# Designs tried in a protein design chat: VHH binders against WD repeat-containing protein 38 (WDR38). Part 19

Target 1, 314 residues: WD repeat-containing protein 38 (WDR38), of Homo sapiens (Human) (q5jtn6)
Amino acid sequence: MNSGVPATLAVRRVKFFGQHGGEVNSSAFSPDGQMLLTGSEDGCVYGWETRSGQLLWRLGGHTGPVKFCRFSPDGHLFASASCDCTVRLWDVARAKCLRVLKGHQRSVETVSFSPDSRQLASGGWDKRVMLWDVQSGQMLRLLVGHRDSIQSSDFSPTVNCLATGSWDSTVHIWDLRMVTPAVSHQALEGHSANISCLCYSASGLLASGSWDKTIHIWKPTTSSLLIQLKGHVTWVKSIAFSPDELWLASAGYSRMVKVWDCNTGKCLETLKGVLDVAHTCAFTPDGKILVSGAADQTRRQISRTSKSPRDPQT
Key: E = the ipSAE of ESMFold2; O = the ipSAE of OpenDDE; V2 = 0.75 times the mean of E and O plus 0.25 times the DockQ between their complexes.

## First folded at step 7 (VHH; framework vhh_brivekimig_d4)

Design n3 (from m1 with S100G Y101W; at its last look DockQ between E and O 0.09; V2 from the best seeds 0.00; counts 0 for: pae O 4.2 > 2, placed apart)
Fold by ESMFold2, look of step 7:
Structure n3 (fold): chain B 314 residues (1-314), chain A 120 residues (1-120)
Amino acid sequence: as target 1 above (314 residues)
Amino acid sequence: EVQLVESGGGVVQPGGSLRLSCAASGFTFDDYAMSWVRQAPGKGPEWVSSISGSGGSTLYADSVKGRFTISRDNSKNTLYLQMNSLRPEDTALYYCAKEGWTRGYPFDYSSQGTLVTVSS
């Protein structure tokens, strides 16, 4: 392994995606960055080709606003969560709904896929975390412990654990390796507001972003806070680790995307642009930063491509 | 269409109280967190308080903590802000917002808000 030196970020391409039938609540890049999903208040999920801005499909089915969407890590599926209390699983290639997952009693606010794409976690205003088998659509487990809505989730890439973040200002780590019907969890406390986003690194570190304007990086195995990233002037909306774990990208409820040194906590760069609110940021496998968000009007999406931070190991 | 109508503002003496209301329509109210934001004359917007969709969790800016109480009645699609121990620095135009404070930078407000004036 090698210590990296930060590089200057530059905006490479800006693409505008057409108007939606309602506000966009969530967006997600495919793992290879070639497709953008947008989830809308109109109850549809839209698929866009990232480089051209071409609309690939508009998929209805939800009877309420779509609050969250995500691709599976293998890129073959995506999931959408809605105020209609369901999660839908979709086939990316066929552009069709494969499953409707029913069980939540209130709006579903987050979904996440396991690294092998075989399990799905969901959570929302009913304070319940549900685990689902992707292939069968069967609920595998019900995880209870949060004191308010589940707003964020991510699976560990290294062990069979799930992190969930909540309005109760805590992150819970659920150990899914146990065979018992009840699973053990461990609370990570330190944030003072809603945990709006979570992201595991490849080695199993956990980043949490919050409405308290901070990002915390944790070591979940010891339940220890390693570093706080301070500097956002707005609530944190989305975070992503670089593949080499040297950098973290974060988007606030603003035009700004920040890039951080994960070891020092120093903000290395702020990417400015035409976004009013960023919805998501992501690293491609080759280290580029992709950002999507609303611009000028809630019915327009922007995709920005930025040069990656320097990585001397590559 | 989303509509938010604020009311309950007025002129009060320092140390006084007001209760603001926000009537919401055009969306499923209890599926969203709600916030109050204020803008003092000649200053930028300031987040005041937020409440979870269930009403079970609340957040306050340090400047109002202990003096203001946010609440909601989901059966009436109404958000409230109880303001006690008012100070001259609380003088502002108050807005409610669906979900969060920041809608963009610079801010753009879609409603009239309700004016609170605290004068000695």
Scores: ipSAE 0.333, ipTM 0.680, lowest interface PAE 4.0, mean pLDDT 81
Fold by OpenDDE, look of step 7:
Structure n3 (fold): chain B 314 residues (1-314), chain A 120 residues (1-120)
Amino acid sequence: as target 1 above (314 residues)
Amino acid sequence: EVQLVESGGGVVQPGGSLRLSCAASGFTFDDYAMSWVRQAPGKGPEWVSSISGSGGSTLYADSVKGRFTISRDNSKNTLYLQMNSLRPEDTALYYCAKEGWTRGYPFDYSSQGTLVTVSS
């Protein structure tokens, strides 16, 4: 199995998305990569066609800055989190707000959907994680344990668990199978600074990125650190596993995007000069890397990095 | 050697304004995001604000949002924090930090900080 040197990533296309009334705090790609969401300080969520860069819709409703947004796995819904202490659930097709989830006492900084799109988790500055029923909008559980702001969350694809990353430098794994009000969590410790991003692989590995400039890949079931990825010179802001889990892409609060070998921990490629801040990194099903972030206060740049096939001829 | 030198602190009345500066040396300043962190007496360090290397992106703690503005002049290797509408709870020693602020550790670098006191 020719562990072929991953083809050199080349930035193929850069798209600029403007028209925001304020700074963009978050971006998210739809599961198919065809749509991009951006959350802005102006309290609006924007929907964009990724390929053309066309604005599809601008959705108001939040009374504070939008801090985070994510699509549901099925692509029918998306959620936004705001400094107004609320989460909003939106219908993608109708571009309408379906639910306003109230319960947080401070700014909500992260949202994530369960794999079946039936549950939503949120976290924020109140150090609380809330589990919501997507259909009813009811809060199902309150998860308490973090000592600082929750900045990232993701559901396990294989088990009924939720991972949350916090500025307390820890990752908590919450077992959601427990019926009792007291949800037990396991803390993953190892980072020395704020955890800024978190993502599961398809098989259930967990990656965390931190302001300590490292990425940790964990086996949550054993609470084991598998590998530490070192090489970023700036804070890690976003991470994503490739579909085959062979690669991890990371982007920082810098112009650098890195691609890592998940098995060896080696940095395979570094792309420079793409974004000032990368809000989101994702892999397309075909293995392309999508990165969205801010180039300046007013412009977001989406860069598509594709593996350039080594032209065999040169 | 990385050096960060903070200045601009002082005593101000509530509602007053101050501008802090941080002179950076010993590294390529524009390659790194910079942050302001503060430590109040008897409290742990608190992140205040961050700015990207280019200055194009900024982040703020909720506690200071709308009141503080972080900026930088890369040509001068200087980081700034404009503080408006100061409150007693803003009283702290303010530090500038290079990327990689570690919670609980005073700044990796021999920074002395600059004291901001907000009192009537």
Scores: ipSAE 0.027, ipTM 0.432, lowest interface PAE 4.2, mean pLDDT 85
ESMFold2 (binder alone), look of step 7: mean pLDDT 80; pTM 0.812

Design n4 (from m1 with E99D S100T; at its last look DockQ between E and O 0.08; V2 from the best seeds 0.00; counts 0 for: pae E 4.4 > 2, placed apart)
Fold by ESMFold2, look of step 7:
Structure n4 (fold): chain B 314 residues (1-314), chain A 120 residues (1-120)
Amino acid sequence: as target 1 above (314 residues)
Amino acid sequence: EVQLVESGGGVVQPGGSLRLSCAASGFTFDDYAMSWVRQAPGKGPEWVSSISGSGGSTLYADSVKGRFTISRDNSKNTLYLQMNSLRPEDTALYYCAKDTYTRGYPFDYSSQGTLVTVSS
């Protein structure tokens, strides 16, 4: 009686990637899903071709573990954040480091690009959010207000705002339209634990995932909680909106990925597989769900492709 | 090479107290959140508590909230778990873990753990 949807999700492809020199801390799919980026405890960032599993490059430079990595929205750049207190900007096509961004005094735990790929936000254990100009590498702004480490961030695609999530259990929305703000942010309260991941939808809704095992969907313009997604049995590690904003995918600190109906808040499906810990999930433009994570604790990276519960069956 | 060494376990009566320690080396300790995980005989691993790298934020499982206190001393690279009002259900092998709880088997940890037995 609770079906409502005749099709079931199925895993269509599983691809194993080669052994890393250390634990994988972060992974990210390129915007088109063709490349997988992995950041490792060995201080290297690895690039993989998603379909073939071929290693494209292994890039050193960080003098400490890589904690986070992300592609720019235009796909031309990627950024890596490290325990060495730096963010590095890399050219995807040339596989070369363009900039080393120095300013943080502690481990950098998150990076995110502005929608036009011209700015970068970073945050970490020094409790500071820094905005950087991608082209020059200069720090543009310092945003202070969180009371513990910055663990997640994302830029709004519709309004010049930045969201940051923290161990202090709050999400801050920073209005970047103000040229000289005294301390310009709105705090979103409701989570009871670390805000481990953030994702804006294309229309400007914000999803936050937390170690309290819930996902909150907010309307940042009114600072209102729209819906709370409950059902994960572990901490939430990664979230992604579908391009049409009908679905949300979420990965916990487990081998389970859940798909949610954004309008009703109901969990539509749970994907289970060989992954020990999923690092990331993403939607392709055609609605497929990509999941990446470690399996068997052998330092292998695995990606999975699944149909969304609403894809045509033909 | 990452190394985590737990100590402070032992046998205690119900209602008693123990303080566990975890000495860490081989990584920059204060750049990571730390967790305590326990595994009772015949059961899977159970997350107990986590603490932010600065020590400013803490989380507890419902089963231990109000009785256990996690703390850290970043100058000594040491994680602690103060366990009060112990119950027989707290009997388990206790491990510390770097960063987040990971679902794994005991040999997937970098340590042997420390045994806590609450018996009467």
Scores: ipSAE 0.325, ipTM 0.679, lowest interface PAE 4.4, mean pLDDT 80
Fold by OpenDDE, look of step 7:
Parts: C-alpha cells; sequence; structure tokens
Structure n4 (fold): chain B 314 residues (1-314), chain A 120 residues (1-120)
C-alpha cells in the first residue's frame, strides 16, 4: 500500500464574511461544510453559506459576547456559549433558540455535542464542566477537577467519554459511564501552557493543541502520549483530524496552517493564509481542509481557506 | 538574537494610568503574537494580555479586562500596554514575551521587565 506522500494541498478559495456588529470570537463549520457559524462580541450568532459567503441569518438572544459555537454532529442543532454565563441551543432549520442552559457562574468558553447529539457539554471560566440533556435542557452532571478555565471539549466517538482541555495545561478524560455522583477523570499531562483546542479522531485518538505551540496526540484509553507535533511558531488554536486519521490540520494565531502526518509526526505542509486567528479547522468528508477565522484587525471579517489536494496536473 | 526591552513603568497612585512599551528586535515581529506577563512580589508570573501578530486579536486576563489595552505597532516593532484604573494589586514587574503563555518563568530570560508600582 504505497503510503503515497499526501498530495500537496493548495489554498483554493478565500471567502470573507462581514456584517458583524463586533469582533468574532468563534467560528464553526457544519458537518457537511455548507454552513459556517460565527459568534460575535455583539452577542449574536451568524449563519453563513460557506461557498457564496451569503449571510443566512443573524440570531440574537445572548446578553453578552458569544465566545464559542458548534454544530451538532447531525447538523440539526447548534449551540452557542457566552459571557452571559449561558449556553443556547438552536435549531438550524428554523433559526430559533430552543433552550437556554443556565448553570455556569462565569463565562462559558466551550461547548460540544455527544456523537448522538443527545448530550451537550460546556465549560468555562468557572472551572466547571456541565453535561446537559439536549432535549430537556437539564443539567445531567457537573464535572469538577480542572484548576483553570476550560477552553475546549470533545466527546469520544467510540466510548462514553468526554475530553476537556484547560488553561491549567491539562486534558481531562471523563468517564461518563460512571453513575452519579462521582465521575472519575484521568488527567493527561504534558503540555506546558494553555490547552486551547481538542479533537477526537474517528478511532478515538485525541489531539490537543496548546499555547506551548505544540500539538499532542494521545491514546486516551491508556493515557499515553503517542506523538508530539512541533513546528508552530505561535499558539495553536484549532486542530482537526482527517477522516482517515492520516492527517491532522492545525492553525492558530498565525497565518500559517499546518498539515501533519499523524503517524510520523512530520509536518507535511505549511500553508500561508490570510487569517490572523484561525478559530476552527475542519476536514470535509472528501478530505478538504476548511479553516475559518479572523482576518482583519477588527475581527469583523472571517476568511475561509479551503485546501484541496493538488489535482495532478495532467 | 531576540531582544525585548520593556519601558514605561513607574510609580502611580491608585486610579492612575501608565503606558508600557516593549521594543522588539531580532525576529520578524508581525509574525508573532506578543504577550504581557507580570510578576508581583512573592507571587508567580501572571499572564496579563496577548495580541496576535497583526493586532487583530486581543486577549486579557479577567483581572485586567476593561482596564488594560494591549496594542502593537508593527512598523515600529513595538508592543504596548495601556493600563488604566490601576490598582495596588497591579503592582508587579511587567514583561513582554514572544508568543509565550507559560505558567512560570518568562521564556525570555533576557528581558529585565519594567516595574509598575501602584501605591497611595
Amino acid sequence: as target 1 above (314 residues)
Amino acid sequence: EVQLVESGGGVVQPGGSLRLSCAASGFTFDDYAMSWVRQAPGKGPEWVSSISGSGGSTLYADSVKGRFTISRDNSKNTLYLQMNSLRPEDTALYYCAKDTYTRGYPFDYSSQGTLVTVSS
């Protein structure tokens, strides 16, 4: 099986999204990549058509800046986290708020959906992780253990576990199979700075990005560090595994997007884009890399960078 | 060699203002996020604020949010920290750092920092 050098990725298109009333703090692609969400300091979440750049809707409701937003895996819902200490659940099709989740005592900085879209996890500056029932809006569990702000979270695709990353430089793996009241967690230590992003691979590997400019790939089941990716010159803000888990894309507070070989740890490609801050990286099902983030000083414009394997020039 | 030189510190009364500067050399300034870190007497280093390479993104510690403003002039390779409404608890040695948010020692051992004292 010719482990062919992944085709050189090229930046194909950059799209700019404007009309925000404030700085953009977060962005997220829909599972199919057709829609882009942006959360803004103006307290609104914006929905965009990714190809055209057309604004689909602007949704208010939060009484503070939106810090984070994510689609559900099924694409029917999305959640937003805010400095107003709440999480909002939204219907994508109706562009309506379904639930306001109250419980956090400080700014909520991250949200993630379970693979079945039935649960939602949130975390923030109160150093608490909350597990919510999506349908009822009830808090199911309170997870305590981090020593600083929770900035990232993701559910395992294979086991009933939640990973959270914190400014305490640790990743916690929470086993959600355990019956209340005590949820046990395993701490993954190794980063030397703020963990800013997490993502699971399809098989259950976990990647973490940090302000220490590194990316760690973990085997959560054994709490082992598999590989450290070094090469970023600034803080990592966003990471994503390719569907086949061969590649990892990363970006951050830099114009640089990196693509890594997950097995060797080698940086396969570094692309220079226009983003000042990359809020999110994602792979499309067909293997394209999507990156969105702030491109200008006012953070009112978000650019999309798509990478496609260079078609062999016939 | 990377050089960071902080200036602008001094003694101010509570409620006062100061503007710190950091002159950077030895690297491509606009390619890097920059941060301010402070260390109060008897305390460990505390992250204060960060700014992206282009200046388009800023972050603040909760303790300084709404009072401090980080900025940069890439044409001058200079990082700034405008500090308003200063409090006694802001008393610290202030360091600028290149893309480093580490809990602990400033990565740039070459920096002397600039002392800010807030006292009545």
Scores: ipSAE 0.031, ipTM 0.530, lowest interface PAE 3.4, mean pLDDT 86
ESMFold2 (binder alone), look of step 7: mean pLDDT 79; pTM 0.804

Design n5 (at its last look DockQ between E and O 0.06; V2 from the best seeds 0.00; counts 0 for: pae E 7.6 > 2, placed apart)
Fold by OpenDDE, look of step 7:
Structure n5 (fold): chain B 314 residues (1-314), chain A 121 residues (1-121)
Amino acid sequence: as target 1 above (314 residues)
Amino acid sequence: EVQLVESGGGVVQPGGSLRLSCAASGFTFDDYAMSWVRQAPGKGPEWVSSISGSGGSTLYADSVKGRFTISRDNSKNTLYLQMNSLRPEDTALYYCAKETYSRSGPSFDYSSQGTLVTVSS
């Protein structure tokens, strides 16, 4: 089975998504990759058609900057987290707010849906993780244990577990089967800086990205570190497993997107793009990598080569 | 106030070795990742290497990988860069930098002086 070096990921098309009233803090692709969400400092969430770059809708409602947004796995809903201390649930098709989840005492920095889209987890600066019922909007559980801001979360696909990453440099695995008080089942330690992103693989591996410029791949069930991925020169901002779990994509506060071999830990490819900051990377079901981020348009000093008018020789 | 003072630069022949030091003060040294950055004449700054606060994690630019080693002694608040197999293209002012993390991205507090490394035959 020719473990064929993934074909050189060529950046095929760069689309620019404009019209934000403020800086974009977060972006998320729909499960099928057809839609892109962007959360902005202007307090709005934007929906875009990924291929055309067309703005589909602008949704207001938050009274503070949107810090994070994610689609539900089924693609019918999305959630947004805001500095206004709330999470909003939205219907994708109707482009309407369904629920406002209130409970956080500080800025909410992350949201994630359970695999069945029935539960939502949120975390933020209040060092609390809240579990919500998507249908009712009620808070189901309060998870306490982190010593700093929660910046990332993801549900396990195989076990009723939730992983959260914090600026305390730790990952907590919460067993949601446990009766109250939900105590963190395991703390994964190893990063030396803020954890900025988490993602589960389909089989239940967990990857964490950090401001220490590394990515860790964990086996949560054994609390073991499997592989450390080194090579980023800047903070890791986003990570994603390929559907087959052979690859991991990572993006950071750089123009670089890296693709890693999950088994060997080797960087297979470094993509240099036009993005100054990559907000999110994801794999499509067919194995394509999607990246969204911010590009500083200002530095395109169009060096207007002022063609000095050649004096017409008379 | 953050103070970073580099030392150890000099003139060396190609293939030679130098060890740079950076004395740090004005902050809790082991709480911060540290980096070496260099700037060659006429070029922009280039990241060379980074080390975590604990020293457990290190990163290198491809251009120096296998030749340079970053280390730190937290008991002495000192950052080091062992440079082996030096090349003319390594000629630059070398700066140590404190890495600072914010929501807006990575920032570096550089020293004002740097130490000059000249690799010349």
Scores: ipSAE 0.020, ipTM 0.324, lowest interface PAE 5.9, mean pLDDT 86
Fold by ESMFold2, look of step 7:
Structure n5 (fold): chain B 314 residues (1-314), chain A 121 residues (1-121)
Amino acid sequence: as target 1 above (314 residues)
Amino acid sequence: EVQLVESGGGVVQPGGSLRLSCAASGFTFDDYAMSWVRQAPGKGPEWVSSISGSGGSTLYADSVKGRFTISRDNSKNTLYLQMNSLRPEDTALYYCAKETYSRSGPSFDYSSQGTLVTVSS
């Protein structure tokens, strides 16, 4: 690992949950990287101190497997999505459930926060995207248009838009500034299998990862596919843009992690040694990669070879 | 050449259990996600379950959640499906597949015979 995600935590966390409860379905780093959140098949959400691996809390409440979890960008809240058809909103500091968001008719498979932490999007097997007000817990909008399960979502950092990815192999871009219920603002087609992950870049480019083993980089404003990243030998699970948009990190459903040049589409590095699927990838502002779900000592070499200027080890 | 050999099927009564096995060869097993797919008589293929290369992540179709458990033993290059609380609608030929998971295309490899599971009252 090249961050505050210690190898001991990744290895111990996976074995511990496999021994005593259920499979880990999702993980997320806090915005500052100091906390790791995991969602489990046993219906609990777990909070860990990233550096030490110390368990901070184990939170129940869901009556079915937790499928997805994510921190708010401001770090004060997190959300969890479950097969019990609910989203729960939690206070990080108090370790308490603030809201149970009901409305989905089937398993909820993704949640995402708006950049200002004021809205939450959710989606799942009922093919519906729901927008929620974080403060009140009120559903703001219902977005319908996908033809199969919604498995990924992300808010644009530059415009008030939401991207959603689906088993129908499409990405939908929803314009959130309008009150009228748009079925979809635009659909991005090109993948031949389910969309498993989405990530906006800081400038508003969109990457999508798929079970077709490819990553597509899109310009949503023109609805155009800019480049395909081919080279994964298995399904893509997680992706992240570097802050300068020169690089993209991606993890497959195996122990392989790849780093790509976003302009040429060339794979620059392939790392082996990830013990489990990396549930999330993130970059620090200085360009170092954070991954979860694996104890991978090769990450130190990735951070040493990054092209971030004046990036000393500390 | 990729080879997948399924076994462990049979006839059981409703509520019974079976454990299916899939022996894999011809590729680095640990590097790839694996899936179970089934095909009932007169119907198209139905995805059942998938497991990551390390075994740390699993996915299940809604119709089998809570009843079926996918697992793998990477030291033996073997994929398993534990099927509990079987129902008549689980009757099908069951195939394992290397990294196949798509509702939008014919990505399943049927070069093997599969293993037949029959649940009859």
Scores: ipSAE 0.013, ipTM 0.371, lowest interface PAE 7.6, mean pLDDT 76
ESMFold2 (binder alone), look of step 7: mean pLDDT 79; pTM 0.781

## First folded at step 8 (VHH; framework vhh_brivekimig_d4)

Design p1 (from v1 with K65E; at its last look DockQ between E and O 0.01; V2 from the best seeds 0.00; counts 0 for: pae O 13.2 > 2, placed apart)
Fold by ESMFold2, look of step 8:
Structure p1 (fold): chain B 314 residues (1-314), chain A 121 residues (1-121)
Amino acid sequence: as target 1 above (314 residues)
Amino acid sequence: EVQLVESGGGVVQPGGSLRLSCAASGFTFDDYAMSWVRQAPGKGPEWVSSISGSGGSTLYADSVEGRFTISRDNSKNTLYLQMNSLRPEDTALYYCAKDTYSRYGPEFDYSSQGTLVTVSS
């Protein structure tokens, strides 16, 4: 009764995506939500049709666990990061590896694409952030400054900047507008544990999720903390802004997904799911929330839920 | 190579206490979250507890909350589980696990033997 979110007809659909040869470490939805990508401890990346649950392909190549995966914004490519210290770029339509990006000295834990899909950022346990040209596969820049593993990253949609989050409990905002050999950065301090996820809003606000059980919303241009979202009882694992920037969805190492009002910081809704851990949550352009992760009733399986969007009632 | 060795199990009366240890090697221990998982005879694996790499955040299954305490000593690369007010249903093989949320299945590297806890009269 006290959620503050209006009652809306919701269609909840759950699909189980099984048969991985090892634990699922990461998942990602395609930009249109029609494909789900899963990265596994077995070194393979799996592609699934989200509506039917049909396995489309199983792609080997990594010689170690896949730790993270992400689609390009244009939907034509995806990237995978692995304990084998490489990032692989894959063609979605052809289901084949286009590039192997070598340069990291330890496990790669995060990848992100620039908004134009032409650059890729990667980071991991070697404390280095690397920028790559997607077309050529060449490393463009090396960004050094974090004191511990890089666990999360995202490109700003409005300014040529990259955010990275780390076990050192800071977010670094790297200014990529200068083409000099030295890249300046600003540190956002305030979290007390690993920065496990980052998400820019369309207007350039930044949300950071942490193992300190909080989410911070920042204005990165001024390095200002705008609001803290408190209420998760577990570590935060994934976050997403709504397209209109009024809402934020978050998931942690629990069966709960929370929806927040970005202006007030109030938790509007707590949605119980079948998941033990969520790897990703996302808003579709029409406002549905998609969540993917592992479920408590199956081994090495992943599930998906969605909620129908509706306008708030007056 | 990652190596996890559990110890500290034994036979105890209902209401008794035991402390389990897990010695870790082959990785930078404080960089990783750690978990305890147990498997009772004839049942599937059951997640018991998890702790963050720093030790600042802990999680417990409902069945053990208030009775078990997970902790770690990062200087000794050792994970602990203090089990108080033990019940017969706590009887199981107990395993530790690196960087996994074992609640969603037996994704353990079963290279270790675990440590047996038996709660009986």
Scores: ipSAE 0.006, ipTM 0.288, lowest interface PAE 9.7, mean pLDDT 78
Fold by OpenDDE, look of step 8:
Structure p1 (fold): chain B 314 residues (1-314), chain A 121 residues (1-121)
Amino acid sequence: as target 1 above (314 residues)
Amino acid sequence: EVQLVESGGGVVQPGGSLRLSCAASGFTFDDYAMSWVRQAPGKGPEWVSSISGSGGSTLYADSVEGRFTISRDNSKNTLYLQMNSLRPEDTALYYCAKDTYSRYGPEFDYSSQGTLVTVSS
């Protein structure tokens, strides 16, 4: 029973990014962690070099606040969602808009890429989930079933399923292999408030975070709740699985980042005082935790936390 | 300016069929999902059906599923609604709607006058 010594997380570096013309609503790390995206109320998406903190580019185009942004898994593209009811696809290398995806009737609040980077899902206040072809920019599917705003989405590792989280406090799993009915295949119920974030693990587990201050880990294939993580004192805003799926990182509006044991549900570590609002949490391939968010209305911080290598028990 | 002009409404007996058309202009038609919305007397607006810009995806309200078919001809900038097996409860003013892309706009762009469908014995 290898009592995995709770990895002590230490904040290694805090960087400030302050060139936004408005509040930052979303941030996303590139798959390799080398680049940071930020979406702002000013309608622009910003690209940053994570290590240096250098602004790489500021991209306009949206006619409303950018609400969400995310890189494609292959790192070649990123998408932004906006209150202007559009999703934009961007080339990372060229810093150019490739496509404007039009179809939503209200603010788009979330975007996610399929694992193969060929499809994009979006959702928002119109309670609709749209599936897009990345290459053509065409809408492939319209998925309806949520009763409130869709705030989060993620594809399963096998590309066969899409999960969406909504302010209706439910997670819907959509089987994308099915040709037509735009109805959710499964609804995961258990949260008592708005779902704000969700993410798949590599093996296909699903975690959801909520304004009810809890995190749920689900087995989507059986529609079962595996574990509930309790400990946050405020809304959960962001969550991420570690690559080995042993840990879950969560961040919220409480200036806290928590690391959880996925098996036991125990909170292993709590980091306090870095960010007022965490926009995103991510694990690097080497197991480091990256967190970006806002410390105050004027200061955006990226915090890198590293897992102390388990001293090999000699 | 976005213009939507509905046609094809009329009086039909229960079990009958109608085909509605909507001519669209003033925007790139195939870039936008289109919808049909209806409003029955004394009731609020009800969403009926939607179709993606390419036509590859369609969605229907439960009340019309299996009876109505939404389609579009992007070469003609025209939206269609084939209505079969019409019922008295389908009586309504039918609107063609463009999805809105404005932060402050309605869920649907109701710039059209609508076309009246009356199902009565």
Scores: ipSAE 0.000, ipTM 0.255, lowest interface PAE 13.2, mean pLDDT 85
ESMFold2 (binder alone), look of step 8: mean pLDDT 79; pTM 0.798

